# Designs tried in a protein design chat: VHH binders against Phycocyanobilin:ferredoxin oxidoreductase (pcyA). Part 13

Target 1, 241 residues: Phycocyanobilin:ferredoxin oxidoreductase (pcyA), of Prochlorococcus marinus (a3pcf5)
Amino acid sequence: MLSESLTKTKLTDPLILDLLQNIRKHRSMLEDLKSIKIDPNLTNIISNEIGRELYIENEFHKAKGFRKLHIEVAEFSKNLRILHCVFFPDPKFDIPIFGMDLVKINDIVSAAIVDLSPASQNQALKYEKLLSGVDKSSFTSLREIPKWGRIFSNNVFFASLRNKSEKNDFCSVVDQYLSILIKLSKKAKPEFNEEIIQERIDFQKNYCAQQMKNEKTSMVLLKYFDEKWVNNYIKTVLFDF
Below, E stands for the ipSAE of ESMFold2; O stands for the ipSAE of OpenDDE; V2 stands for 0.75 times the mean of E and O plus 0.25 times the DockQ between their complexes.

## First folded at step 4 (VHH)

Design u9 (framework vhh_8cml_1)
Fold by ESMFold2-Fast, scan of step 4:
Structure u9 (fold): chain B 241 residues (1-241), chain A 122 residues (1-122)
Amino acid sequence: as target 1 above (241 residues)
Amino acid sequence: EVQLVESGGGLVQPGGSLRLSCAASGFTFSSYAMGWFRQAPGQEREFVALISSSGGSTDYSDSAKGRFTISRDNAKNTVYLQMNSLKPEDTGVYFCAADTRYWEGSYEYDYWGQGTQVTVSS
C-alpha cells in the first residue's frame, strides 16, 4: 500500500511498533482499502509545552466491509503511551467490531484489551468458538471488565502485562483475533434488508455510547484540552456513531 | 491477606532527609508497580513517585523530581522512598500503593497502606 508506505509515526516504543505493524499487516489484506481524508489538525496533534508535552497521530481508512478503520497512537507527559484501534464494520456486512487498546506508562502495561465485539444479534455464535481457541493461559494478571463493558464478547481479553513474555504473547493474541476478523470479513456478503441494517447500526451506536462511559479517556485528555474540545474529539474522532 | 505497612516517617528539620519503607505481603510483589502518594491537612491526596514492577522505570511529581528517589527490593518485598532536601511543604501522611491501573491524572491502585506521617519543621 502506497499511502501506508508514506506514513510515519513519531513513536519508537517497541511493543507499540510491533502491534502497529501487526495491525497494518492485517489491514493490508482487506479489499478496496482507501485512506479517509480527515482534518489535518486531527491527523497529528503536537504540543511541546514543558510538563504538558503530547503527540497524537490518527490514521483513518475504509475498506470493503468496513466503514471506518481507525488507529490512534499517543504519547503524553509522564511517559504515558496509548495505542487505540477500532475497526467499525459497514452495517451492510455482518462483521464484528474489532477493538484494541494498550495503555503503557514507563515499562508497565496497565491495560491491554482486545475483542471482536458483536455488531448484530447472535453474531458471536459464528466466531466465539474460534476466539475461545486462542491460548490465553500464559497471562497472570487478567482484569475484570467494567460494567459499561457489556458490549464485549464472552471472549474479550483484558489484562495488565507484567513482563516481556506477556507483552509478546499479547501481540500473538491480537494477531489471532485479527486473523479471525479477516476470515469473517471475506465470508460476509452485503445485506439489503433495511431492518437488518438498522439493527447493526443500533449495535454500533450502543458500542460507541458504552465506550464513551470510560472516564479514563476523558480524564487524560482533560489534562491538555478544554471540555468542549475533549467532548468533540471523543464523539467525532474516537466513537463516531 | 494483602498488607502494605509503611515506616520511616517522623519529624525532621528543613533540608533534612528521611527514608520511607513499605513492606508488602500477601501478593506477588514483584508483579506489581508500586507508588507513593501523600496527603497534607485540608488537601487532596497527590502523586509523589512510581516504580515499575521490574524497577526499570520510575516517575516523579514535579515537586519530588531531583529530591526524592523511589527504589524497590523484590527479594525483600519492600519499596522505598528516599527523601532529601525536605521542605515544610513536604509535610503530610505518605501512603504506599500497589497497582497496574495507572492512568495520567487519575491513579487507581489495588492495594493501599495505612500511611506514615512526615513532618518538616524546625
Scores: ipSAE 0.000, ipTM 0.139, lowest interface PAE 15.1, mean pLDDT 82

## First folded at step 5 (VHH; from t4 with T28R; framework vhh_8cml_1)

Design v1 (at its last look DockQ between E and O 0.02; V2 from the best seeds 0.00; counts 0 for: pae E 19.5 > 2, placed apart)
Fold by ESMFold2, look of step 5:
Structure v1 (fold): chain B 241 residues (1-241), chain A 120 residues (1-120)
Amino acid sequence: as target 1 above (241 residues)
Amino acid sequence: EVQLVESGGGLVQPGGSLRLSCAASGFRFSDYAMGWFRQAPGQEREFVALISSSGSTTDYSDSAKGRFTISRDNAKNTVYLQMNSLKPEDTGVYFCARDYDYESGYFDYWGQGTQVTVSS
C-alpha cells in the first residue's frame, strides 16, 4: 500500500502486537503524518543464517510537531524480541520525547520502559502531575533507572513484567502516556526564538548521546554485526540528531 | 570539558559539622543552578539542596531543612553545602550536580562525590 500504510511485522507475539497497534493508533492521530524514506537495507533487515537468525523492521514518519517518529520491531535467534519506539519532537514545538522499550526473552518481559522525557527547560514540570496520576500500583518488579537515566522524567516507568495481568497493565500505562503526549502536542505552538530552539536541540542531542551509553543494546547487535556497522546503526537509526 | 570536583568530606561524630565544596570548571558557572545529592550504601541518590544561578533562591529536602545550608560564590565558581547537627542517617557519598534548569529535576553533569561518615 501507500507510504502511510503500516508495515506488517512478522512477529506474532500478542503483547508486542497490542503495543504496536496502540502506538500506531496514536501516531495516526497526528496532523500531516508522512512516511520518511530510508535506505531499504535499514527498513527490513533479515538474516536466515543458522544460529544467527534475525529480523528487524523499522518505520519512520514525521508529523506536525515531530521531526521523527520511529518504531523498531526485532527478533533475534527466535527467543529475543524487542519493540523500540521513540517520538522526537520538532524543536520548534515544546513537546517531550516519547520513549518506549520492551525486551522479551522467551516468554518473560525482562524490561518494559516508558517515559515522556523532557526536551526543554521546565518542560517536565508542565506534565509531571499527569504522569504521576497514571496508576502503576499493580507492578511487582520495578527496576532501577541506570546512571545515564537523568535524561528521563521523574515519572519514567521501568519494570519487568511477571504475568499477563502486568503485561495488560503496561499496555494501559503506554496508552495513557501516549494520550498525554497527544494532548501536549495539540497545545504546542511554534517557537521563533532561535536561542530557545537551540536549547531544545541541545536537549535532544544530550538525550541521544546518553542513550548511546546503553551497552546492553550494543552487545545484542554485536552478536550479528561488526562493531563498525553496529555503531553506525545505533548512531544513525536509533539515536540520530 | 565540564568538571565538578567535590571536597570537604570526612569522618565526624554525631552533632558535628562539615562544609562541602564543589569546584566547577568548563562552563559559565553563573548561568546555572547547582544542587547537592547524597547516596547511602544500597540506596538511590536523593536530593539534598538546590541553589539558583544568582544564589537568591534555595530549596531543601525535608531531611536537610534547618540543618544544611547551600551557598555559592560565582567569583570562585564554587558551590558549598554547610552541614550542621549531623546524624548517622546523613552518612553517604555527596554529589554536586549542575541543574539544566532551576527546579526542573533534570541534572546533566555530576561530580564524582565526597564521602561523609557520621559515627561514633
Scores: ipSAE 0.000, ipTM 0.104, lowest interface PAE 19.5, mean pLDDT 82
Fold by OpenDDE, look of step 5:
Structure v1 (fold): chain B 241 residues (1-241), chain A 120 residues (1-120)
Amino acid sequence: as target 1 above (241 residues)
Amino acid sequence: EVQLVESGGGLVQPGGSLRLSCAASGFRFSDYAMGWFRQAPGQEREFVALISSSGSTTDYSDSAKGRFTISRDNAKNTVYLQMNSLKPEDTGVYFCARDYDYESGYFDYWGQGTQVTVSS
């Protein structure tokens, strides 16, 4: 039973809503999908303080082949909107890490990222041609991958979106990446070799460690929360293993 | 160098049939599972069929089941897709692909594709 909580959002941004709907759609296609109960204090965070209004909505699920499916929607001071999504695979399964981030400041999409990041050595080779087949030629403002971005596949997409057409195209790219993920997940079988599993664990740990180097996340949160809370949120909610 | 070359595409009427071929070279063909994918205009590339290295096991998408048959001839390094009862919805570029680890459903090499058009 998809908890009624999945339908209630304060979000009003059309692009984020479209993306969110698409992500949820694909999530629903995963086998044995279940909601994960997390601390309510970390699931929905709301402040109505004038000048510092914020809400953070977190969705947590698990599925066959996935240890954690995380979707975060956030709005800060009514001008910064974030959609953050990471699907962490179960290390027993040969599945990549899905990551998608959208940062919107006012009406400008400053950052749009999507990837199937490898969760083991040479894993990206298995689906590289699928990702490379996704048309990304319409985007005019590609962005450089950060130094910590070695965790990404060769087909990581990262750009600013300049117009409605590019926004629509990005939705299409995300849709295709998710479709690929779903297909990969359906074909994946559980592994019992401890060395293989450990490698995958290490890759996910590294993925989380590198993502935590993104200072932008902390900078935004530190405007609204104390350091202890921010550190805990990043380590336990966003990028935990 | 691994190469996959598709052929057999074309224009066919609804209800018609086509047989696609994929000629493989540059690797031990009999060691790898092979697959077919397709991509309709403006749509994502989608799985159609998979066949094991020996040819003993096959898998199909729901849309392909009952209409399409994947087969292979290891002596000829060729994988085939027999498509019967074609529909306009089957229109697209069809791609042959090599399975990365023989039966994983992950694919590392692709052909350039062959166009299939189903139209009255």
Scores: ipSAE 0.000, ipTM 0.227, lowest interface PAE 13.2, mean pLDDT 90
ESMFold2 (binder alone), look of step 5: mean pLDDT 86; pTM 0.869

## First folded at step 7 (VHH)

Design w1 (from u2 with S31R S104D; framework vhh_5c3l_4; at its last look DockQ between E and O 0.06; V2 from the best seeds 0.00; counts 0 for: pae E 17.5 > 2, placed apart)
Fold by ESMFold2, look of step 7:
Structure w1 (fold): chain B 241 residues (1-241), chain A 121 residues (1-121)
Amino acid sequence: as target 1 above (241 residues)
Amino acid sequence: QVQLQESGGGLVQPGGSLRLSCAASGFTFSRYAMSWVRQAPGKGLEVVSDISGSGGSTTYADSVKGRFTISRDNAKNTLYLQMNSLKPEDTAVYYCARGRYDSDWYPFDYRGPGTQVTVSS
């Protein structure tokens, strides 16, 4: 409730709130869910400077099978809104990375992205059919994944969203991807082979390195903070593996 | 705050070479992937080549593969495009663009004012 209250008082975008509710619902289905304690100066960042307003809220959890469940909500100058969510698996479990990003400029959703990205060799083959079965036929503005973005599955969803119907359909795609993740997490068993665990660590490190190249929040933060502060934010909050 | 400035364009004959440079400032250059994009007369933007922040990963459009080489010098905050075996089809304004999650402009990232490359006999 406290996070919901803060979100409602500082950000009132209906699509972002619907996605947050969806993500939080699925998160609540995970076993042994616990909050992760992070420096308060990095979890709730507010500036009310006229013309340069900013608001950033971060939620961090862990659960059985997941080393970090991260949600970031940000608003800059009242016209740029970002929702970022990544669920990082515990490398001892063969679970993919859930990643979702929404970038809204004024009333335009310029980027809506969701994937279950592989976190081990050939992992995507185990769930590829489930992802391809999710109906994506109603979207009119599908976008190409950048060539260096080979960290994604073959079923990564990437689009601009032009109207309310497509926004609702994106929420449905996210819901289905999360449902698949939950099913995979319930079946995963711990791994004890250190070489296999290290492979999974390396996959997640590569995911983080590639994602840092396109971190929209950090690029905007350079307008408000120096590079040292922004680099610390990236390393502490976003991609700390 | 972010600044990108291209240079090295000009008029060349078919089969000739040019080396484009892009000076970057106002951000930690090595942190960001960089791209060269071009716009031919009457055409939309085409991503020519991408390079990762470290320089370890590169990609090329099919139309330039084998002829163009992207590189970067993170100590000089400079991006390069070596263009060999130039063809009239390569005539365009070439822009240096700061890295993006995707290959288009939504949301827009930073780019320079561009440098004109003209390949004509």
Scores: ipSAE 0.000, ipTM 0.109, lowest interface PAE 17.5, mean pLDDT 81
Fold by OpenDDE, look of step 7:
Structure w1 (fold): chain B 241 residues (1-241), chain A 121 residues (1-121)
Amino acid sequence: as target 1 above (241 residues)
Amino acid sequence: QVQLQESGGGLVQPGGSLRLSCAASGFTFSRYAMSWVRQAPGKGLEVVSDISGSGGSTTYADSVKGRFTISRDNAKNTLYLQMNSLKPEDTAVYYCARGRYDSDWYPFDYRGPGTQVTVSS
């Protein structure tokens, strides 16, 4: 049986912890940072059922220029570890969508992805040079972006990580992407044009819709939860708009 | 367009050797890990071996350790699998694939059409 836990599970994975620290550091730099209360049943989920052990921890915040800052840490059956992070901008602000995912299966980082995804048609032009300037040459196991990944910037990073060096480098890449995000956020001013705002809303909606095409998330969750719960979690917790 | 094409498969007796090749095109070969996977009759896909883009890191399935060697020539955009001491259990279609194979989470983005390897007396 799945139960809610009021006690945060302590993750011990060094890479995830390092990334979390980095993400939280940058998050703390955002103006008017506030915690968002969500359904407790969806905040901290734990199961100790033998063979089906899991925990999911969600952090939700908002800040000036951001409608939702989401960090998810999850572990399934003690062998699948996930760090999921999406910073959704307030559509009133010209800020891209920050996304980062790390999937670790046993000791293998199978997926490491980070991006500042554009939230409007020409937004990427503003920071493309900054992202392209981030050195990513050390990575030897790049991955192809899925078809649904057209939502990503031209400088989306996606790779498997093969060794400690690459893991460290990924942390650096994430740090740099976050730094860029912070810079962009500081420059962003609220928009009042409804058409512009609507465009940004549509981009975020599309971002969420495309992300939901990744069936792997649901496949993992469906091992532990019923379809109704999984659908709700994906639509309301992970990718809402 | 990403393309992968395997070659070098065939019929061999137990204890024999084969060398598979995979020609890659349409992407920066050296930046991608590559894998060999195989599918035996009636079985699912299994990872045989993978190698980092630079070739500096390799992994092997336990069933092939000590017998198979994965390598690559980045100048030729070619992946290799040297298979020694072949066993009937190695009979399968062998595929080269871009990236690491993680069937439980991420599928292969690209895989060749495969080459048949048959080990039989």
Scores: ipSAE 0.025, ipTM 0.446, lowest interface PAE 4.5, mean pLDDT 90
ESMFold2 (binder alone), look of step 7: mean pLDDT 86; pTM 0.871

Design w2 (from u2 with A33S S104E; framework vhh_5c3l_4; at its last look DockQ between E and O 0.01; V2 from the best seeds 0.00; counts 0 for: pae E 19.3 > 2, placed apart)
Fold by OpenDDE, look of step 7:
Structure w2 (fold): chain B 241 residues (1-241), chain A 121 residues (1-121)
Amino acid sequence: as target 1 above (241 residues)
Amino acid sequence: QVQLQESGGGLVQPGGSLRLSCAASGFTFSSYSMSWVRQAPGKGLEVVSDISGSGGSTTYADSVKGRFTISRDNAKNTLYLQMNSLKPEDTAVYYCARGRYDSEWYPFDYRGPGTQVTVSS
């Protein structure tokens, strides 16, 4: 049986911890950072059922220029580990969507994704050069972006990580992307034009809609939860807008 | 567009050798891990071997370890599988695939049409 726990589980994965620390560090640099209270039942989810052990830990914050800062750490059956992070901008601000996902099965990082996804039609042009300047040449197992991945920037990074060096390099890439995000956020000013704001809203909506097409998330969750719960979690916790 | 084309398959006697090749196009070959997978009659897909983009890392299924060697020539955009000491149980369609297959979380991005390998006396 799944039980709600207010106690955070002990995360022990070095890579996830490193990434998490980095993300939190950058998050702390955001202005007016505040925690968001969410349903406790969705903050920490734990099951100790033999063969179906899992924990999910969610962190929610907001900041100036960001409507939702979400970090999810999850472990399933003691072998599947996930770090999911999405920073959703306030549509009033010209800030891209930060997304990072790490999927680790045992010692293998099967998926490592990081991007600053545009939240408006021409937004990517503003930081494309900065992202392209990030060195990604050391990675030997790039992955193809899914069809629904048109939401990503031209500089979305997607790869499997094969060794410690690549893992370290990925941390560096994530760090650089976050640094760019922080720079952009500091320069962003609130918009008052409703059309511009609406466009940004639409982009975020589309971002969420496309992300929800990723069946892998649901497939994993459906092993542990019923469809209703999974749908709700995906729509309200992971990709809301 | 991504294209993969296998060659080098055929009929061989037990104990024999074959060398498979896979011509790749439509992507930066050296940036992607590549895999050989096979499907025997009535069986599912089995990962045979994979190699990193640079060629610096390789893995093998236990069933082929010590007999098969995966390699690549990035200048030629070609993946190879040297198969030695072939056994009847190696009979399968062999596919070249972009990426690696470990689980539902680690799927291939693309797979070629395959080449038949038959090991029979």
Scores: ipSAE 0.022, ipTM 0.446, lowest interface PAE 4.4, mean pLDDT 90
Fold by ESMFold2, look of step 7:
Structure w2 (fold): chain B 241 residues (1-241), chain A 121 residues (1-121)
Amino acid sequence: as target 1 above (241 residues)
Amino acid sequence: QVQLQESGGGLVQPGGSLRLSCAASGFTFSSYSMSWVRQAPGKGLEVVSDISGSGGSTTYADSVKGRFTISRDNAKNTLYLQMNSLKPEDTAVYYCARGRYDSEWYPFDYRGPGTQVTVSS
């Protein structure tokens, strides 16, 4: 009988592990970083039911400038793997929302998306040039932004990844987007104007509402959980505010 | 090699008491926070209690406050959970878990194989 690392035992995918290492490295650069305990009934789920094996593991932090730093890794029926990461800014600070999703079906990355989405009026103007300067020319399977994607910046990246070279290049894009986020977060100062803070709250509420229109994610979860549970998980754990 | 081994579970009547133990090895026990977590049938993991490395700070889930007491003996590398006034809702596998000291994903990096606690008439 030996102790078991829940995270380390369940994570074998090299791309997901590389992305996690990159994300955690940048997260560690944030000031006043603190873990947040989460409800295991909603977030740390392991089932060994034959034919319906799954795990969902969530990590929550907060830091100066960020109200919620969320990482989720999930594996469904041993063949569908999801890495989801959203860093939500504290509305008192003019920091964009970092969002990254990876959906892997068996050995194929069907969806890879990353963005610094605006969280205030005209915020994207402050970092647009930095994002457009990130080299994305090597990707062969760029994907159309979904209808709910009006919340994204003009530089949102969305693709299927065809080979190891593109997987490595995606890790580089994520690294550069995170580096830009860290740079912006270090320059941000607290805001005291209630009207400006409310505008930023409204931007984040809209981001969460539009993200909930991602029917592909809900359809995957519905194969394993009832509709009431899935709606609660999406709203409470993934896109709360 | 981190090792955690729980013991002390069993069948008990509602209102009864049990004391769980967890033997730890392969790391500097006093340097790590430790937790008891449980998993009821068909449910996810619930953190029932945490204790700091020194033993000076403890926390409890609302569902167990006033009934459960976490403690540790750093000289014996052992974590304890005293469970009093047990209810059928406390029926679960109880795991001893080591707290994380970096961002390795969730609040615990190692846990033992668990010990079954069953509370029923």
Scores: ipSAE 0.000, ipTM 0.108, lowest interface PAE 19.3, mean pLDDT 81
ESMFold2 (binder alone), look of step 7: mean pLDDT 85; pTM 0.861

Design w3 (from u2 with Y101S D102Y S103D; framework vhh_5c3l_4; at its last look DockQ between E and O 0.17; V2 from the best seeds 0.00; counts 0 for: pae E 9.1 > 2, placed apart)
Fold by ESMFold2, look of step 7:
Structure w3 (fold): chain B 241 residues (1-241), chain A 121 residues (1-121)
Amino acid sequence: as target 1 above (241 residues)
Amino acid sequence: QVQLQESGGGLVQPGGSLRLSCAASGFTFSSYAMSWVRQAPGKGLEVVSDISGSGGSTTYADSVKGRFTISRDNAKNTLYLQMNSLKPEDTAVYYCARGRSYDSWYPFDYRGPGTQVTVSS
């Protein structure tokens, strides 16, 4: 459904399309994949007003082991493009949070981020060697992670991408991180200890709380929407947990 | 307490020049990418230029390439935009903005109040 919408909405950025195709392919490997219905007025937003063009498209799914599989594509004034993807695990399963963000300004990727962020105590120890084995040697503009956000693994990837080769290499890193996530999800068994489940809930709440802190200050959305709308969008679309 | 304050806007005739400054405080300035962003009356947001924390990498919107130069002085915690060959289309409020971090899925987490640039007769 979203694939048809993206085709109809003139999304033409090759890097974003390649990443979307890769993410959707891995998502299709998940068992019991189901769409989650959200108000269309909040999930597909298009303005063609000259000088204030915008496009926001959201996909929400759930699957065995995952409470929320979220993809957001946004374009503002034809020159700012964002791809955001977060796969949130079901807390009954010991699966990390997959997070990927791409910010493209004109033809330049100013931020490319991907991680398998821990969603339980010591979870990263179970997969950090797999992530460190992913070849990241070709990137020339690695960026440091902010100190106040210890929500990431030791293998979080954050870079600016300067050329087509680095853009292709980022797609490969994302593909490999997703492949590792899928493998972890297949091995995970349901947990029944309520204290352990609550720990995992608390990890995900902390992840969302850090994201909510920064999204409340986003100047991009506030230039197109009033504060009430922006707060509602962030709470109901992005971080409802 | 992140603070950003723009200055240097004003009225200029077409073909003229202006230099915008942004004073930054409350964070480690050199650790963050910074951007100049503008909004013309009744128009959407346009990212004009950005610069890496070290100053070693810059980008420009096609509409300003060759005319505008972004720079920073990390010793003075100041971001600059040199604007040459100004056109009426450059009329906008100009904001300096702090670049994206991973826990901010939209590209900017802080900005100043902006400074008005008007290019007209």
Scores: ipSAE 0.011, ipTM 0.429, lowest interface PAE 9.1, mean pLDDT 83
Fold by OpenDDE, look of step 7:
Structure w3 (fold): chain B 241 residues (1-241), chain A 121 residues (1-121)
Amino acid sequence: as target 1 above (241 residues)
Amino acid sequence: QVQLQESGGGLVQPGGSLRLSCAASGFTFSSYAMSWVRQAPGKGLEVVSDISGSGGSTTYADSVKGRFTISRDNAKNTLYLQMNSLKPEDTAVYYCARGRSYDSWYPFDYRGPGTQVTVSS
């Protein structure tokens, strides 16, 4: 049986913990950081059913310039671990979308992705040089971006991680991307032009729409939850715009 | 264009066997992990099995472990699913899909039209 948990499940994965710590650190640097209360049933989810063990932990915050800061940590069947993070900017601010995902099965990181995705036309031009300056030369198993990945910047990083060194390097990459985000956020000022704001809204909508085309997430979740629940979770928790 | 086409489905009695095939084209087959997924009537999609690009790693759903075997022939751009000891619960449309279930960023938007497997006495 799936049960709601008021307490966070103890995460033990070193890589995820390191990344999580880093993300939280940068998050703490944001102005007017506040927690967002969502449906408790969607915040911490635990199942101890034999063969279908899982926990999902969600953190939701907002800050100046960000409408939603989302961190999801999940473990399925004690072997599949996911760290999902998306920082959605406030459309009033010229800030890109931070996205990071890590999928780990046992000791293998099958997917590690990080990006500052543009939230408006030509926005990426403002920080492209900064991202391109991040050293990514040590990674041996780069992955192709899916077709729906047009939402990503030219400097989206996507790879499988093969060893401890690459895992460490990925942490460094994520740190640098977050640092860039923080810098951008500090410089951003609120916009009042409705057309500009609408464009940014549309970009975020598209970002979410394209992300939802990834059926991998749903397929994993569908092993544990019914379709209705999964759809709701994806649309309202993961990609709500 | 990426294309996947399943074959080998059909009607079989409980305890019987089927072998599914998936012909792949439009991409470097060996560079991608592949999966079999299924959808039973009234149920959502379920991942059945996946295999790495090289074929060196495989995973199975608990429900099919020990009965099903996933394999691939990269020279033929073909994915296989040997299904033994079939049960009525295995009745579903089976799809070939590019990627693995634990690859969060590998969309299953590239999948075949599916092949019907019906296990019934």
Scores: ipSAE 0.015, ipTM 0.240, lowest interface PAE 7.1, mean pLDDT 89
ESMFold2 (binder alone), look of step 7: mean pLDDT 84; pTM 0.862

